# VHH binders against c4kar8, part 43

Target 1, 263 residues: c4kar8
Amino acid sequence: MAELSTPSPASPAPLDGGRGDELEKFTLRGARQILQLLQDLITHRGLITAHTGGGHSFMTAVLKVDEERGRVVLDPSPDPQANRRALAAPRLTCVTQLDGIRIQFPLVGLGEGQDKGRPALFAPLPAEMLRLQRREFYRLQVPLAHELSCLLKAEDLARKPVEVSARVIDIGAGGVAVVVPTGAAEFVIGGTLPACRLALPDGEPIELDLEVRNLNRQTQRNGTEQLRVGLRFAALPRAADTRIQRYIFKTERALNAKARGGL

## First folded at step 20 (VHH)

Design kg6
Fold by OpenDDE, fold request of step 24:
Structure kg6 (fold): chain B 263 residues (1-263), chain A 125 residues (1-125)
Amino acid sequence: as target 1 above (263 residues)
Amino acid sequence: EVQLVESGGGLVQPGGSLRLSCAASGFTFSYYAMAWYRQAPGKGRELVAVITSGGSTSYADSVKGRFTISRDNAKNTLYLQMNSLRPEDTAVYYCARVEVWYKDRSGSTFEMDYWGQGTLVTVSS
């Protein structure tokens, strides 16, 4: 009877530095906005996963927001060890969801105490809160078997137009990540690649403009260097968006079915 | 209704001892941290001692080693044993309920929501 080791929940991937600009658009820094969002969490009794580092987390909730004192009150863990870890941590990363939107915020300077006779954790108000709409940030890892490709219209080092067939490694509503051979073209962050063609399995390629958002050099297991290019859809027609969403949905469903021992 | 009633104040000679009591009612006494404050003539109110629901105590430096805060949860009573009294201890002593307390790396914070009427302690020769 082989004990199926339940895959350890993947530690939230470190917010890769290149996503910084996109994340800023979804980061709330206004005091009023932060307070409102925290109040919404209270109202909805949203459960929060608080990460203390080292792969440890506990469930909590915002119990109270004190605007005058600039503090948030959290429900302590029933596990004393979790609370100790939380108090020892230089930073608590809180993750929750409200109305299908992922919310993430840091808490720094945790303390323990009591509010109206009840044990509680205390922290200063977060300086920022990240509100991520799932649809925009979700990236489907493209199965290798699907062989998604994107024909990139780029320039080489000599500024000569070149077409590069790139493998799509992930796709979301907002863009794609592709891999290209090193030296295949010159990519500039913030640059636009016009009239590219995204090939989906369900029909004709989608013509679209792509904006280069990030570049990452990767070395494959075989020692071959590849360039990972993060691309944003600059102007996606509605019909194209629908097709992309349909592909993502269909693929996710298939992957989930497979993971459940189905097909 | 939350009520705090102090007693035990009076006139005492320097070096003497006095025990203050605070009778609490209208809430679950055992769940709350309690504190003693004092206000000397012409001075602001200052924290004297705190006791948590768990029995942990904290004292002002001015009274440390001389005063002892304690509680009897069965009697809903807070106490302040004051020994080696000094003229500078002359004040109105107030019992208070701690609504909020917390301790972080920077220190401890105490917020009171209910106060007694106070009891006068006079230390004089």
Scores: ipSAE 0.786, ipTM 0.909, lowest interface PAE 0.5, mean pLDDT 90
Fold by ESMFold2, fold request of step 21:
Structure kg6 (fold): chain B 263 residues (1-263), chain A 125 residues (1-125)
Amino acid sequence: as target 1 above (263 residues)
Amino acid sequence: EVQLVESGGGLVQPGGSLRLSCAASGFTFSYYAMAWYRQAPGKGRELVAVITSGGSTSYADSVKGRFTISRDNAKNTLYLQMNSLRPEDTAVYYCARVEVWYKDRSGSTFEMDYWGQGTLVTVSS
């Protein structure tokens, strides 16, 4: 319920370090995997947004990867100031998308020079690359009409069991965000909530274990105090995952159809 | 076919001077950084000097102040003016085309893809 900013049309933002432990599952660290992914970017001529910090970025591409020498070659910016910012930055954060897959990787130790008589930027191979399928970073904003809820099996201050019915405000492949009245239960970041039940519109509730990832206190327009709880799926059976993905897909299609006037 | 042909080597007394030339063909000379390397008997090849396409120069410490690298892009020719020659400058001198160069925080990198046949410089009494 935070105020939303208008998105910029062509500047994909990096995923930040506040989600570092959640993103580790999707981080490639094997040299063969990294080289193949970089080669895929070259083969498909993937355009990359390179972030230099301070809200600055420039467009680039991986021109080649040199496995023997352990380096990548990048297209420099036509703007000399962008190149100077890149060379001065402690880290260049590269973001792109290939075949619906979001790719993010750091480059450190950037250098400037020439490759075969042409200006180029040089860096050691990245030590890691983040690779996310769309479903792994997409969060559906749940329509109010669906009245999605999650029954939380939590504890009160005295560590006694309490059940709280929480409204689901967004849902993705990795978890949900819910709202509960302030004081309905005690939540601790990193705490686990076993055997919670997620109610989808078209079937039996899904039993799943949840882990508390974030908490934010909010005051609604009517003065009601609520707690926004970010919850990660701790162990998700394959059948439950399938049902959640189907719900997201069907709802997204329906929302897109309404946005186009019902076409 | 890329060709690099050195000339100007010979026998010279200590303290003397020589000018080496390298005629380049088979590529767009003005786009490439160019280098002189040398190889003394029983030693590996040593970088002597580099000149970028834009005219910036870099020298090995052992030759700074004595050697001058230059280029004439209209004639596709690289030069090395060698003054105050010493016996330790005795080597075969090679013209080389720089395939890759860059500068980062750890220093400069130079990588060559084509070499000439070399020209012998002997500094002896």
Scores: ipSAE 0.678, ipTM 0.866, lowest interface PAE 0.7, mean pLDDT 87
Fold by ESMFold2, look of step 20:
Structure kg6 (fold): chain B 263 residues (1-263), chain A 125 residues (1-125)
Amino acid sequence: as target 1 above (263 residues)
Amino acid sequence: EVQLVESGGGLVQPGGSLRLSCAASGFTFSYYAMAWYRQAPGKGRELVAVITSGGSTSYADSVKGRFTISRDNAKNTLYLQMNSLRPEDTAVYYCARVEVWYKDRSGSTFEMDYWGQGTLVTVSS
């Protein structure tokens, strides 16, 4: 009879703090949400890497959460030095994954003692927890060789309809970024571009509505002016979403294979 | 069923001594921190002393140097040796099992889940 097993987390290191404002939208601060996420970690027996600073860490788990007292109970390390470092640290940065979702949260005010006769570490509930689904923030940088394009149905300065073929430079579940020649069309942040067509390598182009989210003028090394247009998918049918995710997955796998061969 | 049964209380003169015992049953005694609390007439219960499973002790300031908490894990028994008794030590003394304890930068926390029925100590001249 086959053994039941749980795969190990892939990347336990804390996320860089230099992108804190980009990560804020994935930060849970509601007490109910935090309690539920901690309970999910308990239920799934999630192993947590607890970082104490100075490059030191230890493995732990959330043993229980006490909503009434506003605290969390952690498994102590069998290594007494790790426990001493944890108690001395001003902050414990906990990192784990749950069903492919990256979870990170701080604990401050760590204490040591016992819970029901068993050694344990104690801390107040975290004030925040970072919960990142890859789909929510990931953008694939489109390989130049793919020549991925999007036909934009936009307007010129006189508000006359124009069609612009734009090269797609990145793509994610929520949108694309494209480049167009300066002056090819007028784009307005918040404006919608109906019935655009995204050309993926496999199958027919996808018809979709796009919303302009950002505009950046760029000067290429040769002096050519281009406009980078950030576009959100306004109404993405399930079939279209599936095709986009498939493209992203296949392209990532191919790029990773080349990177391994280049090592 | 967890049971804590105190004994050894009584009437004693100021400056005298008493030894309280608490017989514990229904759980693995050696795993748990144990405590003595007391309740003086007209007052709430206050912590007197705590002993951890490893033998570390903590005392209320009012009893330091006079009271000694100890345990005998082979006999499942908690003790409180009370010396140099004063009239203000008059109280009902309770044995308690510590459910949760921890020490952090703010101090110590102790939370009890089971209590004995208490034994009366009266210190009067």
Scores: ipSAE 0.675, ipTM 0.858, lowest interface PAE 0.7, mean pLDDT 87
Fold by OpenDDE, fold request of step 21:
Order: structure tokens, then C-alpha cells, then sequence
Structure kg6 (fold): chain B 263 residues (1-263), chain A 125 residues (1-125)
């Protein structure tokens, strides 16, 4: 009876960030800097993905920072099982984004309780926070069944305004990749596409400005050529960022559940 | 304004019983953990009992098995039933609102933000 070694859920790959020295440049260790960054997260109501290990995570937010007591207060998960996992974990890895910058920080010594009549999670202040300027945003591969689309306002070769409905193939906190028919519009790397509309399943389209970052021609299996356009969110409203992050999280959770043999 | 008003204190003989009440106002009582503290003459203030919003209770070792903390959320009232009273239980008893509590691997922490004026309990023969 071959013990099927259940593949240990891949620990989130250590940020293959370059040599230890480069990461140090982006690591905040100063108490004041850490406090400021946590306060910024509060101000911006940034959604945080807290990883508990084993491929499990939950959404949270920083609710309060107590400098005097050296603690951070987090929003608990609505899922009691997620909270139990969090409390049992020796370490939480918190990941978020602020102004297009990935922020990562560890929390250790998690506890449960209440703050001013509200359930909360408590932890000591992180000893360090990583602020990665390089937008290597994790990009979720969008399931075909979701049919995400982005209406691009672009120009043709004659500089005539055209609207192109593009399929979204991947999405992250920093942008989207879309596919368009070859010749549908002219795209220039570094160019801005204003007032585009990203359609998410959970409500009205999001109006946003997009910056063209890369262009790749792709040939489909059927021989049809398509243009893959990598787009950065140029100015993403806070509400839009929250919606995008929520979508990503929800979709990832569903995909992981399916991969685990969940109904 | 948050108000906590204790009542039910008095003189009782050793082995007797007393029930303290704390009337709470100015906040959503049912959302907060509440606590009883006491201060004996010449001693510091000490925790006697805590009850969470969910009804979980904790007691000081000195009162365990003798005292019972309870709450009536409909009446916005905290209670402390004290049985088998001893002279060492003589103190001013204070009702307090728990602003923050948390439990981790190291233990439980309680922080109070509002206190009542206290009620005197004297256990004497």
C-alpha cells in the first residue's frame, strides 16, 4: 500500500526576490516606519490576505495599531475554522498591496479576543515589513467560465477612437492581461488608455485608466493570431481595488477547493 | 455617557451570602465583557471575576467555587453572587467594563476603560 504522500501544499514560494541583500533594501525594521505603514493600511482599508500555512488563507484588515502596548488588531474571519487555523499557526504571513506596492509582514503570537465590544484578533507588532516596489503582482489566471472582459478605449492605425471588448486572461492587484484580435486597435507600450471598463461578476463595471506595459502576439491552436496586452492600473480607486482583491481571493479559494476534491 | 452603578453591598456575617448588582448605561451592554474587581483596605485592586459577551466566565482562585458572575443583557445588569463569605472578602467591590480582552498561548489579558464608584462589602461577625 504505497502511502500516497499528499504533496505538502507548496508553502508560498519564498518571494524569489533576488539575493538577501536586495530584500534588505525593501525591509522596514524601524518601529516608526512599521507603525506608519500599518496606519496607512488602516487609512486605506487595505484588504490583507493572511496565510496560515498548508495553502490556507483568509481575508483580514488591520483595525487598530496600539503603539503603547505594541500590538496590532486584525479583523477576524467570518469562518470560525479559518480563525482556528490562524490561532494554531506559529506564524501568519500577511500580504497586501498599497498604491501598487506589495507589502508582506509576519505576525507571530496571535490571540483572539475583543476590542470595544467587537471580536478581533491580536498580535504583537511585526518586527519587519517588506515593501516590494517591483510590482511582481501575483496574477490569477481567470477561469474561462467567469468571462471577464475589459472594454478598452483605444485608437486604430488612423488614430480614430475605437472601443475593443477584450477578454481578461489574468488579473492581479496591479493590472490585467487581455487578449484582443490582431488589428483591432493600435497599442503603444507606455501609452494610457483612459476611461476603460473592467467587468467583474459581482457588480457594475469598474471605470479605470490603463497603461500598456507589454504586447505579445500569440498564435492559437487553431492558427488564429491574437494580441496579448499587459495592462497596468494607472489610477485605481480604492473601492475598485477592494473589489478586485475580493474577486481574486474568492476565485483562488474556489479553485483551491476544487483542486482538493471539494464539491 | 457610560455609567456603571454598583449596589447590594452591606454588612454580612461569615458564611453568609450577598448579591451585588451593577447597572450599566450609555453603551451596548451585550457587546462588552464585564468584570468585578475588589479593593480591600490597605491592598491594591484585584480582579475577582470576568464574564465575556458570550457568557464565558473566569474567576480569581480566591473566590472560585464561592462567587458567581452573571449578566442580564435585557436589563443591562451585571451580577456577582457571593456565597460562603469570609472576613478576607471585605472590600469595596467595583464593576468595570472590559475595553479589550484577548487570549493567546501565554494567557489572558483584560483592560478596563470604565469603572463604577464601588460598593462596600463588610464581612464581620
Amino acid sequence: as target 1 above (263 residues)
Amino acid sequence: EVQLVESGGGLVQPGGSLRLSCAASGFTFSYYAMAWYRQAPGKGRELVAVITSGGSTSYADSVKGRFTISRDNAKNTLYLQMNSLRPEDTAVYYCARVEVWYKDRSGSTFEMDYWGQGTLVTVSS
Scores: ipSAE 0.785, ipTM 0.908, lowest interface PAE 0.5, mean pLDDT 89

Design kg6
Fold by OpenDDE, look of step 20:
Formats: sequence, structure tokens, C-alpha cells
Structure kg6 (fold): chain B 263 residues (1-263), chain A 125 residues (1-125)
Amino acid sequence: as target 1 above (263 residues)
Amino acid sequence: EVQLVESGGGLVQPGGSLRLSCAASGFTFSYYAMAWYRQAPGKGRELVAVITSGGSTSYADSVKGRFTISRDNAKNTLYLQMNSLRPEDTAVYYCARVEVWYKDRSGSTFEMDYWGQGTLVTVSS
């Protein structure tokens, strides 16, 4: 009976430096923002996985933030060896989640000590905190059967207003990707398309402003050329956001259920 | 209420010895690091010695090898044994509770939250 060694969950690969530009959008560098986020971690008693390198980690929590002295106080590990590794590490990589958002931040210059008679770890405030809103990165591939569409209010080459019905191919909390026929309208990266209408299956179209973020020409298997347009939601009303999120969640659940053989 | 009461100060001749005591109350003494400070006339308050809850000690260079900080957790008492006293050791000596201490690669930091009233040590011929 060969004991199937359950593969140790692969340590989340350090966020490879190459996606640097995209990560900057999610990186907090402001002192006030960092302090607030750390305070939120305290308030919510957020458990933090602290990585010391070499595949080692321990569980900790932010106990206190001292703004005046520019330091953070962490709960030490009950394992003395883990604490030793933490103190010896040139950098501690802290990973946590708050409200479903992944938070990652480095601590450098870790020290050991005591706060009000309790053992604690001390570090300078992080210089940056990465807040990865899963919601912003996750784009649901829209099933073809859902036939999501977005009515784009754009201009043609003559700057004449045109309405283009675009198929939505993916959707996320931050925007949609659509496909349009080549030559249907002129799109400018950074341009705003006002008063567009996103059609969801669950009700009336959502009126929203869209910002053009990217343009990609795609050739279909049939040889037809299409323009893929990446669009950001410029100002999404809360009600619209809720509807979009609900759609995404419902659709994901359905897709997962199918993948599990349930349907 | 946290209280720290120093005793054992007095007049001593150069080369003499004194033992200071600090009686602590109002908190779990064994959990806290404790420190001795001194303030000479016309000078600022300076750290003399620190002892952690674990018994690790640190001393100012000026008193190293002459002074010994110790604690009796059962008696909630902090001590400072002062040997080979010098006129430069003349000061009011204060017992202090360390609220926060930490040690990193750059050194040790100590922050005190409670102080005693002090006891005067005069070293004079």
C-alpha cells in the first residue's frame, strides 16, 4: 500500500518581478494608506502567513501599529525556531487576506522584544503593501450561450456618432472585453465611450461609461478579422456593480458545477 | 496602580559599595523588563542597566564591570549592586518599568512607562 505522499502545497511563487507595471496599480505606497490597512488587519484580527524564505513560514498577526515610531508589532510564533528564522531572514514576506482581497507586504529589519510584558516581533513599517483585488484581476470568460452584448456609443472615421453592438467575451469587476467587426467604429485608447449599455441576462441593460484600454486585432479561425476592445468601467454605480458581481458569481458557480460533472 | 519605590541610596566614600532596591507593585513584575536610570545634577537622565524578564542584562559603558542589575521575581524587587563607586556616580537613581524593548541588528531599544521617585546616591570623600 504505497502511501501517496500528498504533495506539499507549493509555496505561492514569489510574484515574479516581470509583471511590475500591472502590480504598481495595486501597490500602496502612501504612509496613510499603509497605516490604515495595517489598522484594518488589526481590527479584523487577520491572520498573516509570514514567509521567511527557503519554503518556511509561520502564522502571525499584527498586534500593534506605532505610527509615531514607524513600527509594526507582530505576534511571534509559538515555535522558537520559526522566530529565529524570521529574525535571521533579510526579508519577511507577509501574506494575508482581508475581505477576500489578498494583501502582501514585505517587512525588513525584524527584531525581537517585548511589548507590555508580552513577547513580540518588531519591524519598521512596510514601505509598500500590495493589495490584489481578486475581483479586478479575475475576468470571467462569458459562455457563448449567454450572448452578452454591449451597445457601444462610438464615432466612425468621420466622427459621426455610431452605435455598435459588441459581443462581450469576458467580464470582470473592472470592465469588459468585447469584439466588434473591423471598421465598425474608431476606437482610441484612453478615450471614453459615454452612455453605453451592457446587457446582462437578469434584467434591463446597465447604462455606463466605458474607457478604451486596449485594442487588439484578432483573426478568427474562419479568416474573419475582428477587433477586440478592452473596456474599463469608468464610473460604475453601486447597483450596477452588484449586478455584475452577481452575474459573475452565478456564472462561475454554474461553470464549476458543470466541470464537476453535476450537470 | 503601578508603583515603583526605590531604596538604599545614601552617602558613600569613593571605592565604596551600595545596593539599591526597587519594590514593584500593581503589575505582574515577572513579565516586564526593568531598568535603572540615573540623573546627575545638571545632567540628563541616562540608562544605567536593564534586565529583561528572562534575566538578560545590559549596562551602560560607564558602569560595566562595577554595577550589577538583578531581580527577585518572588519578591517583586529589582536590585542594583553598585561597587567601586566614583564621584561621577553621584546621582538620583530611578527604577523604571520597560513597556517596550526590542533588539534588532542595529541595537536595542528600551521604552519606559513607569518611574519611581528615585533615591539619591552621593559619592564623596
Scores: ipSAE 0.774, ipTM 0.899, lowest interface PAE 0.5, mean pLDDT 89
Fold by OpenDDE, fold request of step 21:
Structure kg6 (fold): chain B 263 residues (1-263), chain A 125 residues (1-125)
Amino acid sequence: as target 1 above (263 residues)
Amino acid sequence: EVQLVESGGGLVQPGGSLRLSCAASGFTFSYYAMAWYRQAPGKGRELVAVITSGGSTSYADSVKGRFTISRDNAKNTLYLQMNSLRPEDTAVYYCARVEVWYKDRSGSTFEMDYWGQGTLVTVSS
């Protein structure tokens, strides 16, 4: 009986610096705004996925915000091991949704204790909170099992046209992030890749133009270097946009159902 | 209503021993960390000892090795055993309920919400 290793929910990719300008529009840094948003999370009893790194996460909630002391109180995990990981982590990445808006914020300096005789986790108030109002900036981490790919029409170092099949690691209404082998093609930030083909599980590949927005070299655990390429949809037909949105929605629903213990 | 009532204070000679008690009522005693504080004449109130609900203890350096904080959850009572008493231990001793405590990489924080009336300990020859 092969233990189906439930794919660990992919840690939300660190908001790579290249998305920085677009994400800044959605980043709250004002103390009042942060406090209000945290209070809203309390009011709505929003469940938060707290990522501790290494693919580990636990469910929590904001229990209290103490403005005077500049701290947030979280519900500890019922799993002592999860709490230990949280306390050991240099940074906790909290992800939640409120009114269909994805909220992400870091917590650093986590501590354990009690509030009014109840076990709790404590952290300083986050310095920033990301509120993604527009679906265009939301990126779904693509489950490995979906094996999404994008055929990139790029150029090599000699400016010879090459086709590179790239694995899609995240997808949103505004674009995709892909991984390619190092040296497979030359990518230029701001460059356009015309007539690429995005393969979704449903139907024929989508032909689209892509703009290179960011490049990140990543070293895998096995020591292999890969290039992560952030790509914007430069020209996306409406029908294609609808298909992409449908895929994202369907996948999110499935992931959420699984997280809730739905078979 | 939360009540904390200290007892066991008195006059003792240097090198002597004394045991303080704090009777707690009006809350689930076993869920809360408890603390002893003291206030010497003309000085501020200082933390003496803390005991968590789980029985972990912490002491001020000035009393470490001489004082022992303990609790009896069945009796809703906090204790402070004071041995090798010194004149500088002369103070009003207060028991307190810890509303909030947390420990992080930087240290421990304790916040108290309820205090007893205190009991006087005088160490004098």
Scores: ipSAE 0.788, ipTM 0.911, lowest interface PAE 0.5, mean pLDDT 89
Fold by ESMFold2, fold request of step 24:
Order: C-alpha cells, then structure tokens, then sequence
Structure kg6 (fold): chain B 263 residues (1-263), chain A 125 residues (1-125)
C-alpha cells in the first residue's frame, strides 16, 4: 500500500501535561510494552504529529525500532526548518491514533543522520507512552432532548449549603460539563463538590464526588447569563463508570443512526 | 553481494606516504557513508576517517592533518591518502560501509555493516 495516496489527518493536540496524575494509570513504562506499541505503529504505518513547541509541528512516522541499541528511527520532515526546530527542541511530543486508541509519547535527545543511506532522525526509546482508549478521551455532546442533569451539592457566597440542579451538556469517562444560572452557587477551581447526583436515563442517580476544573461565563440568546462548569469525576466507582460508558455508547449509536437516516 | 576490496598497503619508511584504495561493488556506493578503520597488533579496531555521501569528512585526532579520506563515486572507490607516516600508524586498514550514522547532542555515532578483508601497512626502517 506504499503507492496509495491519503489525505493528511487532522492534527491531534497533545494532552495537557498538568493532568499528569490523572493520566498515570494509562501510561506504559514497561520496555516490552513500549517496543510492542512502537512496532504496531510501524506495522500499521501510523502517521504521527510531532510537536516541537511554540505551536509548531510536523508529520512523521516511526520507520524502525532497534531494541538492541535502544532507539527509534523517524522520518524527517521535507521542510528543513521543521527538522531544525525538532533538533533544537528539548523534547518532541509525538501524538497519533491506532485503531481508535490515542497514543502520545515524548522523544528526547533527537539526532540527525542516515539509516542505510537515507536521511533519518534518531532518538532513544521513550521511557513512557500514553495509551488511551477512545472512551478515555471522548466527550459526548448530550442531546437537549435527554435533559440530563446533575444535582450539585455546593455553597453560596456565605458558605451555606445549596443544591443546584445543573444541565449536563457533555459527558465523558473523566467528567461532565454543566450549565447553571449565574449566581446559583459559588464555584472555585480545584474545589470539591461531595455527594453530587448524576441522573442518567436508566436507573437511580449516581452519587459521585466532583472537582471543579474550569469555569466559563456565557450569555444566552435572551441575555440571561449562565456559568459553564467543567467537573472531573473523583474516585469513580466501577459500576458508575460502566453505566456512564453504556449511556455514551447507546446515545452515540442512536445519534449516528438518526444522522444517516435523516439526511 | 556487497564486496569491499582494499589495496595499496605495504612497507614504507617513517615520513613516507601511501595511498589506500577500496573498490566497492554490490550496492549503490554513492548513497552510503564510508569509513576507514585500522587495527594494530594486540589492539582493538579504531576509526581513522569517515566520509559521508555528500563528501563531509571526519578524522581521528591521531591522523588529522596527515591523512585525507576521499571518494570517487563514478569509480565506486574509497581512498585514504596517508602522509607523514609514523611507526604508530602500523596496522591492518579496513574499508567499511556505514549502515547508520547520526549526530546528537552527546556526539556522533557510526555503525558498520560490511567490512573488507584489510590491507597491511607497515611503517618501519
């Protein structure tokens, strides 16, 4: 399939490094695991976006892995400036996807030369590789008709308890985003909301602890102000995780079927 | 089949000159970096000089200024011009094809995949 032309895929952005502790459980550190994953990328001819910092990136591929010498060989950019930026960067952040699995890994100590007479880039094997299944990075946009809600156990300005019923606008394996009227409660980034209740269509609401990750003030069409609150699931029980994933899968399947039949 | 055949070795007096040749066949010579190595009796092989496909050269400190590596891609031939020879240059000289080379912040790496049989250079009165 070397002769087939393919369009360039959209460039996946690197995951936020400030979420390092959240992502640790998806991080491969075993040498055999890393070698196998790199070999899979070679076998499937996976295109990789290599980020050099400052918003710059280039497309590459892993050409080979040398286990004995502990290194990888990468395809250089045809743009000499991109290669210069890569060689100057303290690290190269490689991002790709393999069969719906997101893969991200750092390369440090990049070198330039030739492999069997062909220009190539060289680096030691990465010490770690992030591997995320689709469910671990996907966020479903919740249809309005579902009226999914989350009861938030929060505090007002006077630090008195309040309960706020918030509409869920998106949901993923790691959390939800909700909207609330401005002034309904006081939210602080990093704050914990214990014993909230997420209402899914099937069964009883799920009790879960949430952490505030981001806040964004929004103005609705009628001029009413509301607050978009990004919430992370803290210590999510396995049964709750299963129910959330089932909801996402079922809803996505239904939305895809409607889109195909409702052209 | 890749072949590297050295010639031009022999006995020379100190201060003399000698030119080594390496005839290459079985591969596209112009694509590859090429190297000369030498091995004195009782010692390991040591890199003498490297020339890239583009003509850039690198030399061991012990031979810099006295030896010149060159190539003729039309004749598929690698050369080593050896001037101001010293007794410590006495060794078997090997032509080698560079499979991998690269430079990173820690230095240069050269890895060979094919070697010639060697040609003996003796520098002695």
Amino acid sequence: as target 1 above (263 residues)
Amino acid sequence: EVQLVESGGGLVQPGGSLRLSCAASGFTFSYYAMAWYRQAPGKGRELVAVITSGGSTSYADSVKGRFTISRDNAKNTLYLQMNSLRPEDTAVYYCARVEVWYKDRSGSTFEMDYWGQGTLVTVSS
Scores: ipSAE 0.671, ipTM 0.855, lowest interface PAE 0.6, mean pLDDT 87
Fold by ESMFold2, fold request of step 24:
Structure kg6 (fold): chain B 263 residues (1-263), chain A 125 residues (1-125)
Amino acid sequence: as target 1 above (263 residues)
Amino acid sequence: EVQLVESGGGLVQPGGSLRLSCAASGFTFSYYAMAWYRQAPGKGRELVAVITSGGSTSYADSVKGRFTISRDNAKNTLYLQMNSLRPEDTAVYYCARVEVWYKDRSGSTFEMDYWGQGTLVTVSS
């Protein structure tokens, strides 16, 4: 159903900004694996967003892979400015999805010319390709009606234990984002919060160890401050992972059905 | 079927001139870059000159200022005008179709897919 209803063909942003070590296990570096994945993109006519930096991107496709010469051939943009930006960029970050698999790879040393009399862009084969299943990058925006919460076992300013009930605003395979009132507890990036409890709507709370990954201060309309806390699942039992994935899948299906059948 | 037929080779004196022609058929000539290569006995083929579909040209350093590549898209014909010939220019000259070319920060790349049978140029007193 998701394949029939694709309202967000919008260009997905590259997966960067502090995730490098976490993504290494999904990174292909073998020449044969890279060639096979590029060939899959060619066979399925995968549409690629190529990011040139400065917020600019253009749409392209891999037209050919030349194994003997170690290079790829890309479709040039009909916009000459986009082609000029691509040729000037030190690095082209290519992002696409194929049947629910997110694919990202860099190209360096881009050139412009012709292949069999037709305009084309050329680059050496990428040294690496990132390949992720949907669950590994997807973050569900939690509907307010579900009232998901997470009980955090943290410390206050005086380093005394406190329990803070935090509203969950998004959830994915690797963690949650929550909001708490400013001053309810002290969080440090890299800190571990053991034995927290995540309340899903259709079952008992899940006991989880969480690691603080990011903190963002937010000022509400009335001037009140709250804190957005990004939390990683530190060690996730298989049963807990299954429940979380089931919740995400069911909720996404319900939201998609609403968008499809709304009257 | 792609065909490239060279003509115009022969024996010339040092300092002389010669014009080579290459008749092309079996493809849309105006879409392709075209090249002249040469091969002296016992040596590999070397690029002499290339002309793009848009008319831009590039030459080996050894022939710059002496050789001129040109094309007539209406006649599907590639030319090489060779002036001030030297004994070192003695070679079999090949017409070639450029399959792939591109320019990047490191320079230009040219790759050929079809070759003529060649025409011999001998520069001797």
Scores: ipSAE 0.653, ipTM 0.848, lowest interface PAE 0.7, mean pLDDT 87

